VHH binders against Phosphoribosylformylglycinamidine synthase subunit PurQ (purQ). Designs and how they scored, part 11

Target 1, 271 residues: Phosphoribosylformylglycinamidine synthase subunit PurQ (purQ), of Archaeoglobus fulgidus (o29008)
Amino acid sequence: MDREEIKVAVLRMEGTNCEDETVKAFRSLGVEAEAVHIKQFYSDMIRFEEQRSVFDYQCLVFPGGFSAGDYIRAGAIFSARVKSVLRKDIEEFIKMGYPILGICNGFQVLVELGALPGFDEDKPLAEKPEMALAMNDSSRFECRPTLLKKESEKCIFVKNLKKDVVMFPVAHAEGKVVFPSGKEDEYLERLTSNDQIVFRYVDEKGDYAGYPWNPNGSFYNIAGICNATHTVFGLMPHPERAFFGYQVGRREGYGDGYCIFRSVVDYLEKL

## First folded at step 4 (VHH)

Design p14 (from k13 with R31K A33Y K98R Y100T S102Y Y105H; framework vhh_3k1k_2)
Fold by ESMFold2-Fast, scan of step 4:
Structure p14 (fold): chain B 271 residues (1-271), chain A 120 residues (1-120)
Amino acid sequence: as target 1 above (271 residues)
Amino acid sequence: QVQLVESGGALVQPGGSLRLSCAASGFTFSKYYMRWYRQAPGKEREWVAGISGSGGRTSYEDSVKGRFTISRDDARNTVYLQMNSLKPEDTAVYYCARGTSYGWHRFDYWGQGTQVTVSS
C-alpha cells in the first residue's frame, strides 16, 4: 500500500505519556499517525467524527510511559478495558496481518490479552495469559540505558535492523519476564524454535549478563518477543525514545529506534 | 472496485416515512464506519447519521435525532436510513459515504446520491 494509505493509532488513556513521541516518529516517516483515547473506540458519548474503529488503522501501538505514581492503577485499568472492549477486533486485526507494537506497559497489555507469546498461528489471542511481567528483582524502579542483542530474523519490526546490538532506555518497576513455574524450558524451546525471541539484554561486550545489564532479572535475559506470525511485538525498553539522534545525545540523524519504526512502515508498504 | 449505490429516494408528504438503502461492494463492509449525508438546495453538504463497524455505535445530527434511525446488515453489505416524521426541511439529495474515522472530510468514497423531496 502507499504511505498515504497507512494510518497508525497510538492508544492513550489517563496516565500514558509517550504517545506524542511515537506519533512524531511515524509522521517523520511519511505515514499518518494520531493519539487515540481508548474511549474513542467504545464510548457513545464521543462525537461521531472523533469515534474510531481498530479497522481505521493498519498499525496499533500500545505505548509505555505511565508515571511511576500511577503505574499499577493505570496499567490495570488500561489492560482491563482493552480486554473487555477490543479483544475481538484485535484478534481479527492480527489475523488480517496488521502489526501491533507494545512498549513497556504496552507489552504488559499484549501479555494480558494473550497476544504474547502467541504460540498458535490460528488463534492470535490465548484464552488466558500465558506469561507475566513481574516486579523487578531489585524491587526498584529501573531507569537506564540498556543494550539489546538482536535474536530474530522474522519479526517484522527488526527485518531492516542490520546492527547486532542496539541501545534503548528502560523505565519500569515491573519488567521481569516470567513463564509458568516448571514450564520455563518448554517455553524457551518453543520461542527459540519459532524465532519469537527478538531482543535479549547484553553487557558492553555483547555477553549475556545479570544486573545491571539485565535491569529486571528477566528469564533468559529476554527484553522483547513477538508472536508466532511475527507481526505482534512487545518489548520493555523504549525504541520511541531512541528514534531521533537528539534523544540519544547525537547532534543529527537517527538513533537505534529508527529501524523499528522504519521496518513496520516497509512491511505495510509491501502489504 | 469500491462502489456505494443509494436507493429509496422519493416524493413524500409531510409526516411521511421513507427508508433509504446503500449497497456497498469492493471492500470488507463490516470493518468500516458508514455515514449518511444530505445536501439541500443552496446549502453545504451536511452530516446526518453514522454507524460504526458492525453496528456497535450510532450517532445523529440534532435536527434528525429521534426521527431517523441508521442501521446496517453486514450479511447484505447494506446500510439503511429509516426516516420518520419527514418535514419539508428534510428535502435534499442523500449520500452514503465510507468513512476512515479521521474526521468528516476524510471519507474514502461517496455514492451518487438519492433525491428525497418532502412536499404536498
Scores: ipSAE 0.012, ipTM 0.474, lowest interface PAE 7.7, mean pLDDT 83

Design p15 (from k13 with I51M G53S S54A G56D T58S; framework vhh_3k1k_2)
Fold by ESMFold2-Fast, scan of step 4:
Structure p15 (fold): chain B 271 residues (1-271), chain A 120 residues (1-120)
Amino acid sequence: as target 1 above (271 residues)
Amino acid sequence: QVQLVESGGALVQPGGSLRLSCAASGFTFSRYAMRWYRQAPGKEREWVAGMSSAGDRSSYEDSVKGRFTISRDDARNTVYLQMNSLKPEDTAVYYCAKGYSSGWYRFDYWGQGTQVTVSS
């Protein structure tokens, strides 16, 4: 498809007047992107011109954005509303091959929807959540740069990524990837065999290391995963905060997050 | 390529009812949102009603809300507008519009229209 035909929705529960980093990233790549309040997908009380359908877009983003103090309540309310209003539309969207990105608490939303780990290609959304994001082992809000090793060759969000290790910041209180008790080995085997582990936390030598390099204690150092069709991607770190060079202390150019957004645009142009 | 054919317009007395139909061809009907618009002589076209591609969401202009109902039959590639409690102010040519690509809010194709006249 042509770039002029691509439109990205960055979903929000609460309205805001501020520009979003994710919207800016996509617009800098020449595609349309807008922030969409969840009410625009279901409310009959807003102007028709402001109403939206999931199918107005070719990419959905569930952004990071809840404050540490409100995370658990705000994230749970948002997940419940998405589940009740958009579940069937999102399932069809995924079946059509359109990408979804979940960042930070957006990853939590995709987990709660049953979209991740998303083992079944014929059933994009599981009936019940199959994994969780738990409180950080440090019991603290972690806010720092992290180093991530690219593990997947099939995830559409990393096809343009040529580096072995990237640096994205984290900002979370509940970022620990956990699998059902007694099922960790089974899940690891399934995720590995189908190339669904996208990023793992590493130290400056590129080795899998514990705290502080694994900032939350995630199982297997997992920082991000994608579904079985490799088009739904969730991660705890923030690539949208590493898109422009100035966001990561560089005078000009792009940060490592650029390739995540460039990859999905490239995917859609070939669709 | 894309064809939209409206029908069902007629002369009706105030308080009466009409059902308009729009037969669509040349595209995968079930994938597109559909709208109804109307235009009275000397006025701009105004939006009347719209329905999502999935058919689970509809919206109406305030003056017709509660009186008009939009619906679709994907098996027949047809969108309908059921108009009840018609008023003289509803007199207009009614047009069917197809969404732009998979778009909900953009409409780029129109049919030829069907005339609705409400008078005693």
Scores: ipSAE 0.012, ipTM 0.300, lowest interface PAE 9.0, mean pLDDT 82

Design p16 (from k13 with S54K Y105H R106S; framework vhh_3k1k_2)
Fold by ESMFold2-Fast, scan of step 4:
Formats: sequence, structure tokens, C-alpha cells
Structure p16 (fold): chain B 271 residues (1-271), chain A 120 residues (1-120)
Amino acid sequence: as target 1 above (271 residues)
Amino acid sequence: QVQLVESGGALVQPGGSLRLSCAASGFTFSRYAMRWYRQAPGKEREWVAGISGKGGRTSYEDSVKGRFTISRDDARNTVYLQMNSLKPEDTAVYYCAKGYSSGWHSFDYWGQGTQVTVSS
């Protein structure tokens, strides 16, 4: 599709942040993006010109940045509202091949919705969550750069990424990827066989390593995964905070996060 | 590229009915909200009715609620406005618009309009 047809919704509710950084990243690539309060999708108390449909957009972003103390509460409320009012629309959106990105708390939202790991191509949203993001093994807020090794060739968000290792910051108290007890090997085999593991934490040598390189203790060093159709992507690190060079200590140009946003725009232009 | 072609406007007597059509091309119709606006001589363009993409949620300006019905046929890339119990105050050029919530492309994606006149 042409760029003038592409519009990105960056969802917000009370307690979210990073909407402006994500909006700015997409707009710098020549596509329209706007922050949209979730009520605009379902409330008849909003003026019609402020009302939105999921289908007004070609990409949805669930941003990071609920306050550390509100992760469980804010994420659960947001997920519950999405499930009750937008479930059918989001299922259709995914079936049409339109991308969804979840960053940090947004990854948690996609997990709670049953969109990730999203093993069933015919059922984009599982009836119940199939994995969890648990409290960091350190039991504290982690805020640092992380190094991530690209593991997927099929995820639409990394097709423009030529580097094997990228640097994105994390900022979270809960980010540990966990799978149901006794099913870790089954999940790992399914995710690996269908190219759904997108990023894994690594050290400066590019080797898989524990804390502090794996900042939360995630199973298999998993930092991000995508669904079975490779169009729904969730990750704990913040690519929108590594988009512009100045965000990562460079005078000008782009950071490693640029390629995530560029990849999805390229995907949509080919639809 | 994007084309919107309105039709169905006519002269009708007060209390009459009329159905407007808007044929759309150049975009994936089923994925966009569609709206009807109207503009009377010497007045600003005002919103009349809207319909969301898939799911067809509708909304109306208070003065037309209960008299006008917006609908869509995604297989035919067409949006309709059924107007009943027409009043002289409904006299205007009616415009079909492709939905863009930020306002960008809103002017680019207006059709030519179709004239509705309600008088004896």
C-alpha cells in the first residue's frame, strides 16, 4: 500500500508512557501515527470525530511505561477492556495480516490477551494466557542497555535488521519470560521450529549469559517473541528509545531501534 | 488515486425520502470508516453520519438521528445514506468522506458532492 494509506495507532490509557517516542519514530518514516486512548474505540460518550475503529489503522502498538508499582494492575485492566470490547476486531486485524507491536508492558498485554505465543494461526487470541512475564529474578527494577541477538528471519519487525546484535534499553520490574511448569521444552521446540523466538539476551561477545546480561532471568534468555504468523511481536526492551542517534549517545543519525520500525513500514508498503 | 463518487441527490418535497450512494475506489474499503457530511450555502461543512469499518458501528448528528440511516456494502465498496422525513433544513450538498481521524487526507478524500434540495 502507499505510505499515505498507512496509519499507526499507539494505544494509551492512564499510566502509560512512551507514546510520543513511538509516534515520533513512525512519523519520521513518513507514515501517520497518533496516540489513541482505548475509550476512543468503544465509548459512545466520545464525539464522533474523536471515535476510532481498529480498522482505521494498519498497525497497532501497545507501548511500554506503566509505572513500576502499577504494572500488574494497569496491564490487567487494559487487557480486560481490550478482551471485552475489541477481541473480535483484533482477531480480524491479525487475520488480515496487520501487525501489532507490544513493548515492555505492551508485551505483557499481548500475553494476557493470548496473542503471544500465538501458536494457532486459525485462532489469533487464545482463550486463556499461555505464558507469563514474571517478576525479575533480582526482585528489583532493572534499567540498563541490553544486547540482543536476532534469532528470527520471519518476524516482519526484523526483516530490515542486518546486524546480528542490537542494543536496546530495558526499564522494568517484571520481564521474566516463563512457560507453564513441565512444558518448557515443548514450548521451546514449538517456538524454535516455527521461528517465533525473535531476540535473546547476550553479552559483549555475543554469547548467551546470565545476569546481568539477561536482566530478568527469562527462560532461554528470551527477550522477544512473535506469533505463528510472524506479524504480532512483543519484547521487553524499548526499541523506540533506541530509534534516534541522540537517544543512544550519537550526535546524529539512527540507533538500532530504527530497523524495527522501518521493517514494519516496509511490510505494510508491500500489502 | 482515492476516488469517492456520490450520487442520488434530487429535489424532494418536505416529508419525502431519498437514498444517497457513495462508490469508493483506490483503497481497501472494508478497513476504513466512512462518513457523510453536508454543506448548506454560506455555512460550514458539518458532519451528518458515520459508520466504522468491519462491524458497522454507526453514529449520527442529533438533528438527523432517527430520520437518517447510514449503511455500507463492503462487497460493492459502497456506503449509503437513507434519508427519511426530509425537512427544508436538510437542503445541502452532501459529501462522502474516507475516514482519517487526524484530519490529514480528509480534504483529499472528499467526493464531488451530491445536491439535496427539500422544498415545495
Scores: ipSAE 0.000, ipTM 0.266, lowest interface PAE 11.4, mean pLDDT 82

Design p17 (from k13 with S102K Y105T R106S; framework vhh_3k1k_2)
Fold by ESMFold2-Fast, scan of step 4:
Structure p17 (fold): chain B 271 residues (1-271), chain A 120 residues (1-120)
Amino acid sequence: as target 1 above (271 residues)
Amino acid sequence: QVQLVESGGALVQPGGSLRLSCAASGFTFSRYAMRWYRQAPGKEREWVAGISGSGGRTSYEDSVKGRFTISRDDARNTVYLQMNSLKPEDTAVYYCAKGYSKGWTSFDYWGQGTQVTVSS
């Protein structure tokens, strides 16, 4: 599709604060993007011209940005609302091959919606959550740079990423990837065999190390995963905070997060 | 390529009725909101009615509420505007458009329009 036909929705609700950085990232690539309050998708109280459908867009982003104190309540309300009013539309959106990105608490939303790990191509949203993002092993809010090794070749969000290790910051109290008790090996085999593990935490030598390099104690050092069709991607670190060089202490140019957004645009231009 | 073809416009007397049709092609019709607009001579283009793609939500401009009904037939890729109790001030060229307003001008592909004239 032509670039001017691409429109990205960055979902907004009370308590989110990373929508503007994500909008700015996409717009800097020549793609239209806007912050959309979730009420615009379902409320009859909104004027028709302000109403939206997921199908007005070719990419949905569930952004990060809840403060540690607001995360649990705000995230649960957001997930419940999305599940209640948009479930069928999001299922069709995924079946059409349109990308969805979930960052930090957005990853949690995709998990609670049943979109991740998303093993079944015919059922994009599971009836019940199939994994969780638990409290950090440190029992602390973790806020710092992380190093991530690229593990997937099929995820559409990393096709433009040529380097093996990237740096994205984390800022979360709950980010520990956990799978159902007794099914950890089964899930790991399924995710690995279908190229669904996208990023794993590493140290400065590129080795899979524990705390502090794995900031939350996530199973298998998992930092981000995608669904079975490789178009729905969730991760705890913030690529939108590593898009521009100035965000990561460089004088000019782009940070490692640029490649995530560039990959989405490239995918949509070829769709 | 998105294509919209309006039809059904005619000359009718005040108090009469007309049903306008808009046949759509070049996109997955059932997934998009559809809208009707009108433009009278010497006036700006005015939004008339809208219908959502999946939810069955409808909205109308105040001057047509209770008189006009928007509907869609997804099997036929067609959106309709049923116009009852027509008034001379409803005289205009009627256009259909894809998607929600304020998205993109290039995304809102207008058809050629269909002329409705209400006079005695």
Scores: ipSAE 0.031, ipTM 0.455, lowest interface PAE 5.9, mean pLDDT 82

Design p18 (from k13 with G99P S102H Y105K R106S; framework vhh_3k1k_2)
Fold by ESMFold2-Fast, scan of step 4:
Structure p18 (fold): chain B 271 residues (1-271), chain A 120 residues (1-120)
Amino acid sequence: as target 1 above (271 residues)
Amino acid sequence: QVQLVESGGALVQPGGSLRLSCAASGFTFSRYAMRWYRQAPGKEREWVAGISGSGGRTSYEDSVKGRFTISRDDARNTVYLQMNSLKPEDTAVYYCAKPYSHGWKSFDYWGQGTQVTVSS
C-alpha cells in the first residue's frame, strides 16, 4: 500500500504520557498517526465525526508510560474495556495481518487481552491471560538504559534491524515476564521453536546476565515477545524514547528505536 | 470502489413515518460505523444519527431523539433510518455516509441522497 494510505492509531489511556513520542516517530517516517481515545471506538456519547473503527487504521499501538501510582489498575481497567467492546474487531485485525505494538504498560495490556504469547494462530486473543508481567525482583521502580539482543528473524517489527544489540530505556515497577508455574520450560520451547522471543536483556559484552542487566528478573531474560503470526509485538523497554538521536544524546540522526518503527512501515507498504 | 445507495424517500403528511435504507458495497460493511446526515434547502449538511460497527452502538442529534431509530443488517450490507412523528422541519435530502480515514485523509463517503418532504 502507499505510505500516504497508512494510518496508525496510538491508543490514549487515562494516565498515559508516551503517545506523543510514538505519534511523532511515525509522522517522521511519512506515515500519518494520531492519538485516539479508546472511547472513540465504542462510545455513543462522543460525536460521530470523532468516532473511529479499528479498521480506519493499519497499525494499533498501545503506548507505555503511565504516571507513577496505580498504573497496574489503570492498565487492567483499560484491558477489560478493550476485551468487552473490541475483542471481535481486534481478532479480525490480527487475522488480516495488521500489526499491533505494545510498549511497557502496553505490553501488559496485550498480555491481559490474551494476545501474547498468542500461541494459537486461529485464536488471536486467548480466553484467559497465559502469562503475566510481575513486580520487579528488586521490588523497586527501574529506570535505566538496557541492552537488548535481537533473537527473532520473523517478527515484523525487527525486519529492518540488522545490528545484534540495541539500547532502549526501561521505566517500570512491574516488568518481570513470568509464565505459569511448572510450565516455564514448555513455554520456552514453544516460543523458541516458533521464533516468538524478540529481545533478551544482555550485558555490555552481549552475555545473558542477571541484575542489573536484566532489570526486572524476567524469565530467560525476555524483554519482548511476539505472537505466533509475528505481527503482534510487546516489549517492556521504550523504543519510542530511542527513536531520534537527540533522545539518546546525539546531535542528529536516529537512535536504535528507529528500526522498530521503520520495520512496521516497510511491512505495511508491502501489504 | 465504495458505493452507497439510499432509498425510501417520499412525500408524507406531518406525523407520518418513513423508513430509509442505504445499501453499501465495496468494503467490509460490518467493520465500519455508518451515519445518516440531512441537508435542507439553503442549509449546511447536518448529522442526524450514527451506528457503530463495533457492537452496534447508536447516537442521535437532539432534535430527532425519540423519533428516529438507526439500525443495520450486516448480512444484507444495509443501514436503516426509521423516522416517526415527522415534522415539516425534517424536510431534507437524507444522505448515508461511511467514515473514511487513510493516512492523513479523513472524510466521509457519501451516497446520492434520498428526498424526504413533509407537508400537508
Scores: ipSAE 0.010, ipTM 0.306, lowest interface PAE 9.8, mean pLDDT 83

Design p19 (framework vhh_3k1k_2)
Fold by ESMFold2-Fast, scan of step 4:
Structure p19 (fold): chain B 271 residues (1-271), chain A 122 residues (1-122)
Amino acid sequence: as target 1 above (271 residues)
Amino acid sequence: QVQLVESGGALVQPGGSLRLSCAASGFTFSRYAMRWYRQAPGKEREWVAGISGSGGRTSYEDSVKGRFTISRDDARNTVYLQMNSLKPEDTAVYYCAKSGYSRYGWTSFDYWGQGTQVTVSS
């Protein structure tokens, strides 16, 4: 598609605080992007010129950061609103091949929607959540750089990524990837056979290691996964905080997160 | 090469009904929200109704709520405006619109059809 047809929506609600970096990342690549309050998608109280449809956009991003105060599970309120008002629109969006990115609590939203692991290509959103992001094994907030090994060649968000290992920061209390009890091996086999594991935590030698390299204790060191059609991607680390060189201690240029956003733009230009 | 073609405008009596159609081409119709606007003599163009790309949400200007219904048929690339209980104040040229976005500039603009005249009078 032509670049002028590409518009990215970075969703927000009270307490969401990472949307600006994502908007800046896409705009620096020459793509239109805006922060969109979720009410703009469903509220008749918003002036019509400010109202939005999912289909006004070609990419949706559920950003990281606290989505609303005083709830037990990160992203729960955001997820509940999305399920209530946008479920069918998002399902159709995915069926049309349009990308969705979920970062940190955004990954939790995609999990709660049943979009991830997304095993069924004909049913983009499962009826019930099929996995969870649990409290970190340390029982504390983890905030540190992480090293991630690229595992997928099919995920549209990593097609531009040539490096085997990238560095993205984490900042979360509930980042542990868990699968239903007794089904861990089944899920791992299904994800692996369909190229759905995108990133795994590694140490400085590139080996799969425990804490602190796996900051939350995620099963199989999983840091990010995509759905069966490889267009919906969720990860706990923050690529938008590693987009510009200055964000990662470099004087100029881009950080490892650049390739995630460049890959999406490249994918959309080919649609 | 976006093209919007309105039809269905006519002269009707107060209290009458009319259905407007807008045939769209040159873009992926189901992807975009569609809107109806109207312009009465000597007045600026005003928004009347809108429907989301999925068809799941509709919105209306207060003066037409309960009287007008917007709908779409994605298989036929057509958006409709069903107008009931028409009043003389509804007399206007009705326009179908689709949003567009400028490259890099975050400036929205609208693609417009030629319009279809609706006259409500005795």
Scores: ipSAE 0.000, ipTM 0.259, lowest interface PAE 13.0, mean pLDDT 82

Design p20 (framework vhh_3k1k_2)
Fold by ESMFold2-Fast, scan of step 4:
Structure p20 (fold): chain B 271 residues (1-271), chain A 123 residues (1-123)
Amino acid sequence: as target 1 above (271 residues)
Amino acid sequence: QVQLVESGGALVQPGGSLRLSCAASGFTFSRYAMRWYRQAPGKEREWVAGISGSGGRTSYEDSVKGRFTISRDDARNTVYLQMNSLKPEDTAVYYCAKESYTRGSSWYPFDYWGQGTQVTVSS
């Protein structure tokens, strides 16, 4: 589709942060992007031109940025509201091939909606969550740069990424990827066989090392995964905080996060 | 100055049809949602129909769904309300309304900027 036809919604509700950085990232790539309060999708009490449909957009972003102390409650409330008012629309959005990105808290929302790991291409949203993001093994808020090895060739969010290892910051108290007890190996085999593991935490040598390189203790060092159709992507680190060079200590230019957003735009231009 | 001029109101028989027009000036018409409201004597003004700035979304009050159709012509800065199968209960002054921005609020009221056009449905 032409770039002028692309519009990105960055979802918000009380307590979300990082909407501005994500909006700026997409706008810098020449596509329209805006922060959208979830009420704009369902409330008829707001002015008509402020009302939105999921289908007004070609990409949805569930951003990070709840306060660490309130994350569980804020994320659960947000997920429950999305599920109750937008479930069918989001399911259709995914079936149409439109991308969804979940960052940090947004990854948790996608997990709670049943969109990730999203094993069934015919059923984009599972009836119940099939995985969880648990409290960090350190029991601490982790705020640091992380090194991530690209594992996927099919995820639409990493098609523009030429580097094997990127650096994105984390800022979370709950980011540990866990699978149902006794099914860890089954899930790993399914995710690996269908190219759904997108990033894994590594150390400076590129090895899959434990803490502090795996900041939360995630199973298999998983930092991000995508669904079976490779269009819904969730990750704990923040690529929107590594988009511009100045965000990562450079005087100008782009950081490693640029390629994540560029890949989405490239995908949509070919859709 | 925002100006909305409604026209097309008339006396019609029950079951008849009528098309109302609203000519807009003083703003970039294509960027704003437009709505139709109506008010019968002694009653409050009620919303009837709405159309988004893109024209991609329309909405209607339940009592007029299937009978009324809202549309717009951005080249002519005009919004229309096609009214079919008119009933005596549709008798009212019909007003065209434009959304407006109100600074310091997350929600913005609709402006009412016309004198209205009288629609009377009677035998």
Scores: ipSAE 0.000, ipTM 0.155, lowest interface PAE 14.2, mean pLDDT 80

Design p21 (framework vhh_3k1k_2)
Fold by ESMFold2-Fast, scan of step 4:
Structure p21 (fold): chain B 271 residues (1-271), chain A 122 residues (1-122)
Amino acid sequence: as target 1 above (271 residues)
Amino acid sequence: QVQLVESGGALVQPGGSLRLSCAASGFTFSRYAMRWYRQAPGKEREWVAGISGSGGRTSYEDSVKGRFTISRDDARNTVYLQMNSLKPEDTAVYYCARHGTYSKGWSGFDYWGQGTQVTVSS
């Protein structure tokens, strides 16, 4: 499809913030993007002109930025509402090959929906969550640059990424990827064999290292994963805050986050 | 895979009534707002009526308000346009569209049927 036909929805509800960077990133690539309150997809109380369908868009983004004081509660409410009113629509969206991106709190939403790790190609949303994002091992809010090694060639969000290591910032209190107790090795083997591990935290030498390089203690240094069809992607770091060079201390041009957004646009242009 | 098939167009006399139907397939019909548009010879296509996915909200272009009624039957994946008190100026090809096709700044995504001809002649 032409770029003028691509529309991106950046989802919002009470307590969410930081959707502006994501909207700006997509618009700078020549595609339309807007912040959409989740009620616009399901509520009859919204005026007709403001109502939306999931399928008005070719990409959905669940952004980061829930209020710090009620982050856990707000994320659970958001996920429960999406699950109760949009589950079938999102399943169809994924089956049609349309991309979904979850950043930070948005990654948690995708996990709670059962979209990630998304092992079953024929069932886009699991009946119950199959993993979690737990409190950081440091028990602290972590806010710093992180270095991420690209591990996947199939995820549609990294196909334009030529670099081995990228730098995206993190800003979270709950970012630790955990799998069900006793199932860690099974999950690791399944994710690895199907190319679903997208990014892992590394040190400045490109080696897998613990804190502070792995800022939250995530299992296997996992920073981001995609589903079995490679079109639903979640990560804790913020590529939208590394899109423009000036966001990462460069005088001009783009930061490493550019390639994430460019990859999605390239995918949709060929769809 | 989205398909919209309009039917019900006919020749009617001024003051007459007509019901148009639009059969939809290839998407989850109950979740989408649906719209009717029309195009008269030599004129731009114009929006006529819209109905929300739930059916609880409708809207109309001013010239048809009070005369036309949009409705839907989700069990049959069909949207309807009941046209009463028809006027010669209502003569046009009527098109069914899935919501979003002509959203401001987003009109490049085209989900249209082939249209059904309505002629109001005196």
Scores: ipSAE 0.005, ipTM 0.293, lowest interface PAE 10.6, mean pLDDT 82

Design p22 (framework vhh_3k1k_2)
Fold by ESMFold2-Fast, scan of step 4:
Structure p22 (fold): chain B 271 residues (1-271), chain A 121 residues (1-121)
Amino acid sequence: as target 1 above (271 residues)
Amino acid sequence: QVQLVESGGALVQPGGSLRLSCAASGFTFSRYAMRWYRQAPGKEREWVAGISGSGGRTSYEDSVKGRFTISRDDARNTVYLQMNSLKPEDTAVYYCAKLHTRYGTWSMDVWGQGTQVTVSS
């Protein structure tokens, strides 16, 4: 499709009139993008001109940065609302080959929806969550740059990425990838054989290493994974905070996160 | 494949009434808001009326408010526009549309081919 026909929805639970880095990133690539409150997809109390359908878009982004409220994780509340209102539409969206990106808390939302690891191509959303993002092994909020080795050639979000190692920041207290007890070997084999592991944390030499290089203690140093059709991608680090050069201490140009967003646009232009 | 087929357009006298229908297919009709638009010769396409997916909320352009009524029948995948007290100024091709976002461009793939309404003596 032509780039002017592509529209991206960056979903929000909390209303705000500020554009986030994700909206700016897509707009910088010539793609229409907007922040969309989840109520716009289902509520009859939203002004008619602001009502939306997920099928008005060709890419959905579940962003990071949700804050706690009412002593419940913001991501869990958001996930529950998405499940009750948009489950069937998101399932159809994935079956049509349209991309979904989940960043940080957004990765957790995709996990709660059963979209990741997404082993069954015929069932984009599992009936129950098949993995979790647990508390960091450090029991601390981790906020710092991380080095990530590209592991996948099939994920549509990394097709434009030529570098072996990228640097994206993390900012989370619950970022540890864990699989169900007794299924770790099964999951690792399935993810590896179907090219679903997208990024793994590495050290300065490009070696898989523990803390502090693996900031949360994630199983197999996993930083991000995609589903079986390679169109739904979740990761704990923030590529939208490494899109522009100025975000990573450079005066001009782009950071490593640019290639993630450029890859999505390239994919959609070929649909 | 999304399809919208309008019908019911006709020549009517000023003060008359007309009911337009729009049959929808290729999407889960009950979940989407629907709109009616119109375009008169030499004018831009303008929004006329809208109805939410639940049917619980409707909205109208000021010039038709009180005269036109939008409704839907989800069992038949059809949206309607009841037009009363028609005026010569209502003469236009009427289009049914699945919701466009505020920043979206107008696309014929998202609305039907239109039905001509002419109000004249």
Scores: ipSAE 0.010, ipTM 0.304, lowest interface PAE 9.9, mean pLDDT 81

